# VH-VL binders against Stromal cell-derived factor 2-like protein (SDF2): the designs that were tried, part 33

Target 1, 181 residues: Stromal cell-derived factor 2-like protein (SDF2), of Arabidopsis thaliana (Mouse-ear cress) (q93ze8)
Amino acid sequence: VEITYGSAIKLMHEKTKFRLHSHDVPYGSGSGQQSVTGFPGVVDSNSYWIVKPVPGTTEKQGDAVKSGATIRLQHMKTRKWLHSHLHASPISGNLEVSCFGDDTNSDTGDHWKLIIEGSGKTWKQDQRVRLQHIDTSGYLHSHDKKYQRIAGGQQEVCGIREKKADNIWLAAEGVYLPLNE
Below, E stands for the ipSAE of ESMFold2; O stands for the ipSAE of OpenDDE; V2 stands for 0.75 times the mean of E and O plus 0.25 times the DockQ between their complexes.

## First folded at step 18 (VH-VL; framework fv_mogamulizumab)

Design z3 (from x5 with heavy chain L102I; at its last look DockQ between E and O 0.82; V2 from the best seeds 0.00; counts 0 for: pae O 2.1 > 2)
Fold by ESMFold2, look of step 18:
Structure z3 (fold): chain C 181 residues (1-181), chain A 119 residues (1-119), chain B 112 residues (1-112)
Amino acid sequence: as target 1 above (181 residues)
Amino acid sequence: EVQLVESGGDLVQPGRSLRLSCAASGFTFSNYWMSWVRQAPGKGLEWVANIKQEGSEKYYPDSVKGRFTISRDNAKNSLYLQMNSLRVEDTALYYCARETEIDYGMDVWGQGTLVTVSS
Amino acid sequence: DVLMTQSPLSLPVTPGEPASISCRSSQSIVHSEGYTYLEWYLQKPGQSPQLLIYRVSHRFSGVPDRFSGSGSGTDFTLKISRVEAEDVGVYYCMQGTHWPYTFGQGTKVEIK
C-alpha cells in the first residue's frame, strides 16, 4: 500500500517494534518542547502521524511520496510537527527529537528527508526507510534505552548522524489515503 | 493553568476511614502517573502511593500497604486515596502530585489536605 | 527500604555566599540500566514542594542555573553557587530508583 501525502500512519522502529509516539508532556530540560518517544503497544492513538509536504512545494493530498522527498510529520492528536535541533536527548545525549508548532506554525526544524532503502521509487507500507533531519543531518533513531524511573517505560527517540540499523522505520498501521491517478 | 486541589481531610478517630480526592485541571490528566505524598506536622516528606495512567499499576510503601488504596477516574480528572484503619501516625498534610514516564519526577503538587487522627 | 541521610539538617547562609547540601543513600541507587534517579525538592515556607533537580544533575525547567547537582553511587550533593533570599526553605533529596521512593530528612536553609 502506497503512502500518500495526507495519510495518517504509525512509524514502527524495525529492531524494537516500538511505534513513534508523542503526547502533551514536555521534556523536563533541554528544549522543554513536547516529548517524542517509542511506545511498545500497537493500540495507541498517540502514535499517528500525518504525512505532509513542505509548504511552497507542488505536492498535494493523495500524491505518492517519492524517494528523497523532504516531508513533515504532524502528530495527529496534538497537531505539532516532528522536530529536531541541537539540544541533547535525555538518556543518550544524542540529538533531541521533539514536537513543535501547530497547524499554522512550522519551521525548518520540522523538515525530514525520506530515504527509501533499496531501489524503491515511492514510499510503501512495510518498506524500510530512514528519516534524515534536514537542519541537523541526524537520522530519526531509537534504541533499547528506556525511561525507567517508572517500570515498563517508553523508549528514547533521538537523532544520530551515523547511518545505523537502529535508524530503520516502517510505515505500519494507518489510514492510507488513495493514490491520485 | 496547571492545578491540583486536594480535599477530604478531616479529624477522625483511630480505626476509622477517610477518602481523599484530588481534582486536576489545566493539563491532560490521563497522560500522567499520579502520586500521594504526606508530611506529618513539623516533619519531612513521605511518599504514600502512585498509580499508572490507566490505573492498571499501583504502588505503596509497607507503612500503608493493605490499608490505603489509590484510584483514579480519568473521565472526572480526579485522583483518590481511600485510607482505612487509620492510625495516629497517619496524621499529616496529604499532597497529590503528578509524575511522568520521562524521568523528571514529581513536577506539580497540590496545596495539601490535612488529616488528623486522634482519639 | 533505602535510607536517605542529609547533612547538615540546618544550614544558615549569608546571601551571596555558596551553599552545599549532602545526601547519602544506604545502598546504591543506580538503576539496573545504569541511570540514577536522585531528585532534589525545595519546600519554601508555607508552600508545597517544588522539583529542582532530577537524575542527579539535570535542572528542571525554570530552575535557575545557580542550582547544580552532582554525585554518584551513594553520595550526592546539591550546590547553590550564590544564595538568594528566595532560596530559603527545606531541601529534600529523594531516590526514585527502588520501591518505595524515599526522601531524606530535609535540610533547612535559612538566612543568618
Scores: ipSAE 0.578, ipTM 0.853, lowest interface PAE 2.0, mean pLDDT 92
Fold by OpenDDE, look of step 18:
Structure z3 (fold): chain C 181 residues (1-181), chain A 119 residues (1-119), chain B 112 residues (1-112)
Amino acid sequence: as target 1 above (181 residues)
Amino acid sequence: EVQLVESGGDLVQPGRSLRLSCAASGFTFSNYWMSWVRQAPGKGLEWVANIKQEGSEKYYPDSVKGRFTISRDNAKNSLYLQMNSLRVEDTALYYCARETEIDYGMDVWGQGTLVTVSS
Amino acid sequence: DVLMTQSPLSLPVTPGEPASISCRSSQSIVHSEGYTYLEWYLQKPGQSPQLLIYRVSHRFSGVPDRFSGSGSGTDFTLKISRVEAEDVGVYYCMQGTHWPYTFGQGTKVEIK
């Protein structure tokens, strides 16, 4: 199944199987923005992200997402954008990944380069990909370091500039819009 | 504005019951653990209870276990503390506090509601 | 229960001078996953407590960098590099690693 712009997807961390997750809980340090974590459950309404183009581009809903394309991911429930910057992440001290803005407020910190592993040219479900943050060059990253006190075992999600196995994500569950002919 | 407002504090005799309420506003209440913390007059802080987002987990210290019950109504953005078999040593200002999933403690506190237990 | 012991209980300070508060736990408050849930709270006169430090050394949002937390195992310290008038109040350490949560006795910081 093709991942098209406008599709609502869950991104699953390949190594841990946790899904990229966010809700209205701010970080207590760093940017103070809406937190982003890895969620262990498959069924979770707060793990859907809408694939969106960068403003000013020609891509539209239903278009395939090409490898190398710069995209934005909008949290379906809170309408904030997957974001990163130079603030330190809470656990590992890596690059903080957060949610920022809204339907009318976005900046370059919301821009991620989609990198398909292998020879694939367009993004597909269950395909191994990396998301590299444009401004920081950090890859969307997760690991088995968890928030343990009262977070129900959620993992830290952060950015790291080194390409590692822990940078691999897959589009898993989702509502995929038909490909434009 | 993120805010917690406690109510229900009163003067009661030992052995009586009292129910405290905490009204939350300015944030998604159901996303947070919530705690009660009390402070006897001129004394330090004592954790009283907390409750998970959906209410599936509740924790108490031995000092109030079996007598106090924490609960919540997420539809009403409200936290409660049912206090039974009250003792003189339960006299305190009772705070409700928000706990975050991001392991950074109790980041929002109410103004407190005063409970006085006296014969 | 984990006993949290603060020292000193009273700390008069001169504005501009540094301050240091110790917090000792009766047992290790290191979580099985390796994290230490030691928090510092400040209660200013007539106000509700407010979070300063979490996980031993992390400043909560908006907390000035003159505040710092350190320590490991059972010994922890809160430092104020240069005390200001607005820093007056009672400081509490709290462990959140083991049930039940337990606070220190509090340290009253006052201006000389």
Scores: ipSAE 0.116, ipTM 0.721, lowest interface PAE 2.1, mean pLDDT 93
ESMFold2 (binder alone), look of step 18: mean pLDDT 93; pTM 0.954

Design z4 (from x5 with heavy chain M106F V108Y; at its last look DockQ between E and O 0.95; V2 from the best seeds 0.71)
Fold by OpenDDE, look of step 18:
Structure z4 (fold): chain C 181 residues (1-181), chain A 119 residues (1-119), chain B 112 residues (1-112)
Amino acid sequence: as target 1 above (181 residues)
Amino acid sequence: EVQLVESGGDLVQPGRSLRLSCAASGFTFSNYWMSWVRQAPGKGLEWVANIKQEGSEKYYPDSVKGRFTISRDNAKNSLYLQMNSLRVEDTALYYCARETELDYGFDYWGQGTLVTVSS
Amino acid sequence: DVLMTQSPLSLPVTPGEPASISCRSSQSIVHSEGYTYLEWYLQKPGQSPQLLIYRVSHRFSGVPDRFSGSGSGTDFTLKISRVEAEDVGVYYCMQGTHWPYTFGQGTKVEIK
């Protein structure tokens, strides 16, 4: 199944199987923005992200997402954008990944380069990909380091500039819009 | 603006029951664990109970276990503490506090409601 | 239960001078995953407690950098590099690693 712009997807961390997750809980340090974590549950409404083009581009809903394309991911429930910057992440001290803005407020910190592993040209479900943050060059990253103060057990999601196995994500569950043409 | 407002504090005799409430606003209540913390007059802080987002988990110290019950109504953005078999040593200002899964503790507290247990 | 012991219980300080508060746990408060959930709270006169430090050394948002936390295992310290009038109040350490959560006795910081 093709991942098209406008599709609502869950990104699963390949190594841990946790889904990219966010909800209206701010970080207690760093940017203080809406937190982004890895969530262990498969069924979770707070793990859907809408694939969006960068403003000013020609891509539109239903278009395939090409390898190398710069995209934005909008959290479906909170309408904030997957974001990163130079703030230190809470657990590992890497690059903080957060949610920022809204339907009318976005900046270059919301821009991610989609990198398909292998020879694939367009993004597909269950395909191994990396998301590299444009401004920081950090790859969307996760690991088995968890928030453990209480029974949540959510993983840290952060950015690191080193290309590693822990940078691999797959589009898993989702609602995929039909491919144009 | 995040707000937590406790109510229900009263003067009661030992052995009686009392129910405290905490009204939350300014944030997505259902995203957070919630705690009760009490402070006897002129004394320190004591954790009393907490409850998970959906209410599926509750924890208590031995000092109140079996007597106190924490609960919540996410539709009403409300936290409750049912206190039974009250003792004189339960006399305290009772705070509700917001608790997060992101490891940074109680980031917001109410102003407290005073419970006095006296014969 | 983990006993949290603070020292001193009373700390008079001259404005501009540093302050240091010790907190000791009766047992290790290191989580099985290697994290230590030691928090510091300040209760200013007539106010509710407020979070200052979490996970031993992390300043909560909005907390001035004159506050710092350190320590490991069972020994922890809160330091104020230069005490200001607004820092007056009772400071509490709390462990959040083991059930039940437990607080120290509190340290009352006052201006001389």
Scores: ipSAE 0.660, ipTM 0.877, lowest interface PAE 1.0, mean pLDDT 95
Fold by ESMFold2, look of step 18:
Structure z4 (fold): chain C 181 residues (1-181), chain A 119 residues (1-119), chain B 112 residues (1-112)
Amino acid sequence: as target 1 above (181 residues)
Amino acid sequence: EVQLVESGGDLVQPGRSLRLSCAASGFTFSNYWMSWVRQAPGKGLEWVANIKQEGSEKYYPDSVKGRFTISRDNAKNSLYLQMNSLRVEDTALYYCARETELDYGFDYWGQGTLVTVSS
Amino acid sequence: DVLMTQSPLSLPVTPGEPASISCRSSQSIVHSEGYTYLEWYLQKPGQSPQLLIYRVSHRFSGVPDRFSGSGSGTDFTLKISRVEAEDVGVYYCMQGTHWPYTFGQGTKVEIK
């Protein structure tokens, strides 16, 4: 099914099957902004992200998202934007990925380029994609490096400028808004 | 601002029970594991319990296992420690502290509540 | 239980000078996934403990750059590059790798 602006989706890391997750827990170092991690469970209300256009475009709710489009991803429960910057990620020391801002506050650190692997022209469910951060050029990335001090573990999410298998994501579960709106 | 306020410390006789409370504010309580850590007068720190965000997992050292029960009420932003069969060695200042699955340890501590066990 | 042993237990300091505190574990505190959950806490006079360092060498948010942690295996060190008056108090190392969590005995840092 087609991903449209306004859809609330989970983004699954292809290799590990962890979903992109956030909640109101800051990083202990780096920016101190709201953390973004990979979550192992499928049932998780903190893994929904709303697909939004960047300000100043004519894209509307229900429009398809074209390959190469610059988008924003809003965390559904906290209303903060998926964000990146030059701070170091906590485990690997790569580019930190966080949530920042609110419904009325967004900046260019919230802008991601959608790159569809293969020949697809618009973004569809279960299609292999990358998200490249505009300001840093880092690809949204995850890997089998977990927070393990306490039992159970969420996975580090970071930005890496090199294309790798570990920066492939799929739109998985979600509430998909109908086309043409 | 993050606040953790312990209460319920008292002077009690050995063998009695006591229930400690910790009121949390200024953060999303249900997102954090919570711990109790104690400090006997003039001594160092000893971890005594922790509890997962939804309360499904609880851990204790052998020194208190079977006598202490940690619990939480996320609707009230409150953490509890039920202490049964108290011993003189349980005399301490009891702190509540928060920790996360993000590996950075006990990042915020309360002021503590004093429990004295003596005849 | 993992025994954490600090030295020295008492450390008189002169402001502006460096200071160093050692912490040794009775067994490896490397977690099965390869990370070492060794933390340092400061308890200032009349206050509750505060986190300084986690995972051996990572400064917690807001901790001044003069604090640094290092070590491997069973031997760990906290360094203060230039001691300030506000740094007085008791420093504890703690391992979070093995149940139960265990603290060192503390190192009391005081102005000489």
Scores: ipSAE 0.612, ipTM 0.863, lowest interface PAE 1.9, mean pLDDT 92
ESMFold2 (binder alone), look of step 18: mean pLDDT 93; pTM 0.950

Design z5 (from x5 with heavy chain E57Y; at its last look DockQ between E and O 0.91; V2 from the best seeds 0.00; counts 0 for: pae E 2.1 > 2)
Fold by OpenDDE, look of step 18:
Structure z5 (fold): chain C 181 residues (1-181), chain A 119 residues (1-119), chain B 112 residues (1-112)
Amino acid sequence: as target 1 above (181 residues)
Amino acid sequence: EVQLVESGGDLVQPGRSLRLSCAASGFTFSNYWMSWVRQAPGKGLEWVANIKQEGSYKYYPDSVKGRFTISRDNAKNSLYLQMNSLRVEDTALYYCARETELDYGMDVWGQGTLVTVSS
Amino acid sequence: DVLMTQSPLSLPVTPGEPASISCRSSQSIVHSEGYTYLEWYLQKPGQSPQLLIYRVSHRFSGVPDRFSGSGSGTDFTLKISRVEAEDVGVYYCMQGTHWPYTFGQGTKVEIK
């Protein structure tokens, strides 16, 4: 299945199987912005992200997402954009990944380069990909380090400039819009 | 504005029951664990109870276990503390506070509601 | 229960001078996964407690950098590099690693 702009997807971390997750809970340090974590549950309304083009581009809803394309991911529930910057992540001290802005507020910190592993040219479900942050060059990254203050620990999601196996994500369950012919 | 407002504090005799409420506003209540913390007059802080987002998990210290029950209504953005078999030593200002599953602690506190247990 | 012991219980300080508060736990408060959930709270006069430090040394958002936390195992310290009038109040350490949560007795910081 083709992943098109406008599709609502869950990104699953390949190694841990946790889904990219966010909700209205700010980080306690760093940017203080909406936190982004890895969530173990498959059924979770806070793990959907809408694939969006960068403003000013020609891409539109229903268009295929090409390898090398710069995209934005909007959290479906909170309408904030997947974001990164130079703040230190809470657990590992890597690059903080957060959610920023809203439907009318976005900046270059919301821009991610889609990199398809292998020879694929367009983004598809269950395809191994990396998302590299444009401004920081950090790859969207996760690991088995969890927030465990209380219970049910969520994984840290951060940015790391080193290309590693822990940078691999797959579009898993979601609502995929038809491809424009 | 993020806010917690406690209510229900009263003067009661030992052995009686009382129910406290905490009204949350300005944030997504259901995303947080919630705690009750009390402070006897002129004394320090004592954790009383907390509850998970959906209410499936509740924790208490031995000092109140079996007598106090924490609960919540996410649709009403409300936290509750049912206090039974009250004792004089339960006299305190009772705070509600929000907790996150992230690594930081209780970051928002209410103003407290005073419970006085006296013969 | 984990006993948290603070010292001193009273700390008069001259404005501009540093302050140091000790917190000791009766047992290790290191989580099985290696994290230490030691928090510091400040209760200013007539106010509700507020979070200052979490995980031993992390300043909560908005907390001035004159506040710092350190320590490991069972010994922890809160430092104020330069005490200001607004720093007056009672400071509490709290362990959140083991149930139940337990607070120290509190340290009252006052201006001389």
Scores: ipSAE 0.848, ipTM 0.927, lowest interface PAE 0.6, mean pLDDT 96
Fold by ESMFold2, look of step 18:
Structure z5 (fold): chain C 181 residues (1-181), chain A 119 residues (1-119), chain B 112 residues (1-112)
Amino acid sequence: as target 1 above (181 residues)
Amino acid sequence: EVQLVESGGDLVQPGRSLRLSCAASGFTFSNYWMSWVRQAPGKGLEWVANIKQEGSYKYYPDSVKGRFTISRDNAKNSLYLQMNSLRVEDTALYYCARETELDYGMDVWGQGTLVTVSS
Amino acid sequence: DVLMTQSPLSLPVTPGEPASISCRSSQSIVHSEGYTYLEWYLQKPGQSPQLLIYRVSHRFSGVPDRFSGSGSGTDFTLKISRVEAEDVGVYYCMQGTHWPYTFGQGTKVEIK
């Protein structure tokens, strides 16, 4: 199944099977922006991300997302954009990944380059991809480090500049808009 | 503005019951664990309960376990503490506080509601 | 239960000078995954407690950088590099690693 602009998808971390998650809970340090974590459950309404083009491109709803495209990911419930910057992540001290902005406010900190592993030319469900932040060059990353003070153990999500096995994500569950043909 | 407001504190006799309430505003209540912490007059802080976002986990110290029940109603943005079989040593100012799954502890506290247990 | 012991219990200070508060736990508060959930709270006169430091050394958002936390295992310290008049109140350490959460007795910081 093709990932198209306008699709609402869950992004699963390949190694740990946790889904990219956010909700209206700010970080306690760093930027203080809305937190982004890995969530262990499959059924979670806060793990949906809407694939959006960067303003000023010709990409339309229903168009396939090409390898190397710069995209934005909007958190469905809070309408904020997946974002990164130079603040330190809370557990590992890597690049902080947050949600920021709203439906009418977005900046270059919301821009991610889609990198398809292997030879694929357009983004498809269950395909191994990386998301590289444009401004910081950090890859969207997660690992076995968790928030553990309270039961439930959500996983830290951060950015790192090195390609690693732990920067691989798959589009798993979602509502995939039909491809324009 | 983020706010927690406790109510329901009273002067009661030993063996009686009280129900405390905490009204939350200015944040998404259902995203947070909630705690009750008490402070006896002129004394330090004692944690007395917490509850997970959807209410699936509740924790208590032995001093109140079996007598106190924490609960929440996320539709009403409200936290509760049912206190049964009250003892004189339960006399304290009772605070509600929010906790986060992001490990930074109890970041917002209410003003407290006073419970006095005396014959 | 983990006993948290603070020292000193009363700390008169002169504004502009440093202050240091010790907190010791009766057992290790290092979580099995290696993190330590040691927090510091300040209760100003007539106010509710406020969070200052979490996970030993991380300043909570908006807390001035004159506050710092350190320590490991069972021994922890809160330092104020230059005490200000607004820093008076009772400081509590708390461990959140083991159920139940437990606070230290408090350290009352007051101007000489």
Scores: ipSAE 0.557, ipTM 0.852, lowest interface PAE 2.1, mean pLDDT 92
ESMFold2 (binder alone), look of step 18: mean pLDDT 93; pTM 0.955

## First folded at step 19 (VH-VL; framework fv_mogamulizumab)

Design a1 (from x3 with heavy chain T100N; at its last look DockQ between E and O 0.88; V2 from the best seeds 0.00; counts 0 for: pae E 2.4 > 2)
Fold by OpenDDE, look of step 19:
Order: C-alpha cells, then sequence, then structure tokens
Structure a1 (fold): chain C 181 residues (1-181), chain A 119 residues (1-119), chain B 112 residues (1-112)
C-alpha cells in the first residue's frame, strides 16, 4: 500500500515495535511543547499522524510520497506538527522532539526529510524509512529508555544526528488514502 | 490557562465526613494522574492520595488509608477526596496537584482548601 | 515508608550568597529501571508549592539556572548559586520512587 499525502498512519519503531505517540502533555523542560513518546500498544488513537506536504509545494492529497521529499506529520488528535529543535531531550539529552503549532501555525521546525531504505522510490506501508529533521539534521530516533514514573513505560523519542538502526521507522497501522491516478 | 481550584473545605467535628473537590481547566484532565497533598497549619507537606487517569489505580499512605477515597470524573474535569472518620490531625490545607507522567512530578498545584477538624 | 530528612531546617542567607540544602533518604530511591525520582519543591510565602527540580538534577521549566540539584542513592543536594529575594520560602525534597510519596520536613530559606 502506498503512503499518500493525507493518509493517517502510525509510525512504528522497527527495533522496539513502539508507535510514535503524542498527546496533550507538555514537556517540563526544553521547549515546554507537547511531548512525543513511543507507545507500546497497537491500539491507540494518539498514535495517528497525518502526512502533509510543506506549504508552497505542489503535492496534494492522494499523491505518493517520494523518497527525499520533505514532509510534515500532523498529530491527528491534537492537530500539532511533529517538531524538533536544539533543546535537549528529557532522558538522553539528545535533540528534543515535540509537537508544535496547529492547523494555521507551522514553521520549518516541522519539516522532515523522508529517506527510504533500499531502492524504493515511493513510500509504502511496512517499508523501512528514516525521517531526518531539516533544521537540525537529526534523525527521528527512539530507544529502550523509558519514562517510568507512575504509569510510565513509554519510550523517549528524540533526534540524533548519527545514522543508527534505532532511526528506522515503518508505517504500520493507518488509514491510507487512495493513490491519485 | 492551566488551573486547579479546590473547594469543599470546612470546619467539622471529629468523626464526621467531608468531600473535597478540585476543578481542572486549561488542560486535558484525563491525561494525568492527580494527587492530593495536604499541609497542616505551620507544618510541611504530606502526600495524601493519587489516582490514575482512568481511575483504575489509587494509592494512599497509611495515615489515611481506609478513611479517605480519591476519585475523579473526567467528563467534569473534577477530582474528589472523600474524607471519612476525620481526625484532628487531618486539619490541613488540602492541595490538588497534577502529576506529569513524563517523570517530572507535580507540576501544577491548586490554591488549596482548608479543612479544620476540631471538637 | 521512605523517610526524607532535610538539613538544615532553617537557612538564613544574605542576598547574593550561595545556599545549599541537603536531603537524605532512609533507603535508596533508585527505581528498578535506574532512574531516581527525587524532586524539589518551593513554597513561597502565602503561595502554593511549585516544582523546581525533577529526577535529582533537572530544572523544571522557568526555573532559573542559579538552582541546581545533585546527588545519588540516598544523598541529595539543592544549591542556589546566588540567593535572590524572590527565593525566600520553604524548600521540600520529595521522593516519588516508592509508595507512598514522602516529603522532607522542609527548609525555610530567609533573608538575613
Amino acid sequence: as target 1 above (181 residues)
Amino acid sequence: EVQLVESGGDLVQPGRSLRLSCAASGFTFSNYWMSWVRQAPGKGLEWVANIKQEGSEKYYPDSVKGRFTISRDNAKNSLYLQMNSLRVEDTALYYCARENHLDYGMDVWGQGTLVTVSS
Amino acid sequence: DVLMTQSPLSLPVTPGEPASISCRSSQSIVHSEGYTYLEWYLQKPGQSPQLLIYRVSNRFSGVPDRFSGSGSGTDFTLKISRVEAEDVGVYYCMQGTHWPYTFGQGTKVEIK
């Protein structure tokens, strides 16, 4: 299945199987923005992300997402954008990954380069990919470091500039819009 | 604006019951664990209870276990503390506090409501 | 229960001078996963407590960098590099690793 702009997808961390997750809980450090974590459950409404084009581009809903394309990921429930910057992440001290803005507020910190592993030209479900933050050059990253207080267990999601196995994500569950013919 | 507002504090005799409320606003209440913390006049802080997001877990210290019951109504953005068999030593300003599950702790506090237990 | 013991209980300070508060736990407050949930709270006169430090050494949002936390195992310290008038209040350490949560007695910081 092709990943098209407008599709709502869950991104699964390849190594840990956790899904990219966010909800209305701010970081108490760094940017103070909405937090992004790894969630272990498959069923979770807070793990859907809408694939969006960068403003000013020609890409539209239903278009395939090409390798090398710069995209935005909008959290479906909170309508905030997957974001990164130079603030330190809470656990590992890497680059903080957060959710920023809303339907009418976005900036270059929301821009991620899609990198398909292998020879693939367009993004597909269950395909190994990396997301590299444009402004910081950090790859979307996760690891087995978790928040543990109270009902913790969610993984830290952060950005690191080093290309590692822990940077690999897959589009897993989702609602995929048909490919434009 | 993120805010917690406690209410229900009163003067009561020992053995009586009292129910405290905490109204939350400005944030998604159901995303957080919530705590009650009390402070006797001129004394330090004492944790009283907390409750999980959906209310499936509750924890108490021995000082109030069996007498106090924490509960919540997420639809009403409200936290409650039912206090039974009140004792003089339960006299305190009772705070509700939001617990951040990202390992931060109690990052938002209310202004408190005063409970006085006296003969 | 984990007993949290602060020292000193009263700390008069001169503005611009450093301050240091000790907090000791009766047992280790290191979580099984290796994290230590030691927090510092400040209660300014007539106000509600506010979070200063989490996980031993991390400043909460908005907390000035003159505040720093350190320690491990059972011994923890809050330091103020240069005390300001607005820093007056009672400081509490709290462990959130073990049930029940427990606070220190509080340290009253006053201006001389």
Scores: ipSAE 0.463, ipTM 0.828, lowest interface PAE 1.1, mean pLDDT 94
Fold by ESMFold2, look of step 19:
Structure a1 (fold): chain C 181 residues (1-181), chain A 119 residues (1-119), chain B 112 residues (1-112)
Amino acid sequence: as target 1 above (181 residues)
Amino acid sequence: EVQLVESGGDLVQPGRSLRLSCAASGFTFSNYWMSWVRQAPGKGLEWVANIKQEGSEKYYPDSVKGRFTISRDNAKNSLYLQMNSLRVEDTALYYCARENHLDYGMDVWGQGTLVTVSS
Amino acid sequence: DVLMTQSPLSLPVTPGEPASISCRSSQSIVHSEGYTYLEWYLQKPGQSPQLLIYRVSNRFSGVPDRFSGSGSGTDFTLKISRVEAEDVGVYYCMQGTHWPYTFGQGTKVEIK
């Protein structure tokens, strides 16, 4: 199934099967912005992300997302944008990934380049993709480093500039809007 | 403004019960584990209980296990401590504190409510 | 229960000079995956405790650079590189690795 602008999807970390997650819990380090983690379960209302174009482009709802496009990902429940910057992530000290802004406030820290692995021209559900942050060059990344003291087991999500197997994500569960074409 | 406000502290006789409340505001209460920590007059801190976000897991030290019950009502942004069979040793200022899944520890504390257990 | 023992229990200081507080645990507080949940809290006079340091050596948001934590296994240290008047109060270490959570007895830091 084709991922279109306006679709609300979960992003699954290929290696660990954890879904990209956020909620109203700010980091106590780094930026102090809303935290982003990997969540171990499939049933989670805080793992939905709305695919949005960057402002000032011609892309609209229902359009396919082309390989190499710059996109934004809006957290469905909190309306904040997936974001990154030079602050250090809490466990590994890599690039912090957070949520920032709202429906009317977005900046270039919310911009991610979609990179489709292989020969695909447009983003489809079964494809292996990377998301590279425009401002920092960090790839959206997760790893088997967990928040564990309070029996939660959620994974750290961060940015790392090197391509690695742990920066591959799949579009998983979601509401996929029909292709306009 | 992130705030925790405890209430329900009182002077009671040994063997009686008391229920403490903690009202949370300025943050999404249901996203956090919550703790009670007490401090006897002139003494150090003692952790007393904590409770998971949805209330399914609760933990206590042996000093209060079986006598104290922590609970929460996420719709009312409220944390509770039911204290039964109170002893003189339970005399303390009782703080509520916030913890979360990011392993920072107890990052927000209330001002405490005083419980005095005396004849 | 893990016993946390602080030394000294009382620490008179001169502003501008360094201070050091030790905390020892009765057993290792290293979690099976290698992290150590050792925290430092400051309780200023008449106030609630506030978090300073988490996971041995990481400063919580808003904590000044003059505070640093170190240690491993059972032996931990909080250092203040240059004590200021606002740093007075009681410092507690706490372990969160083993149930139940346990605090040290406290170290009272006061101006000479």
Scores: ipSAE 0.510, ipTM 0.835, lowest interface PAE 2.4, mean pLDDT 92
ESMFold2 (binder alone), look of step 19: mean pLDDT 94; pTM 0.959

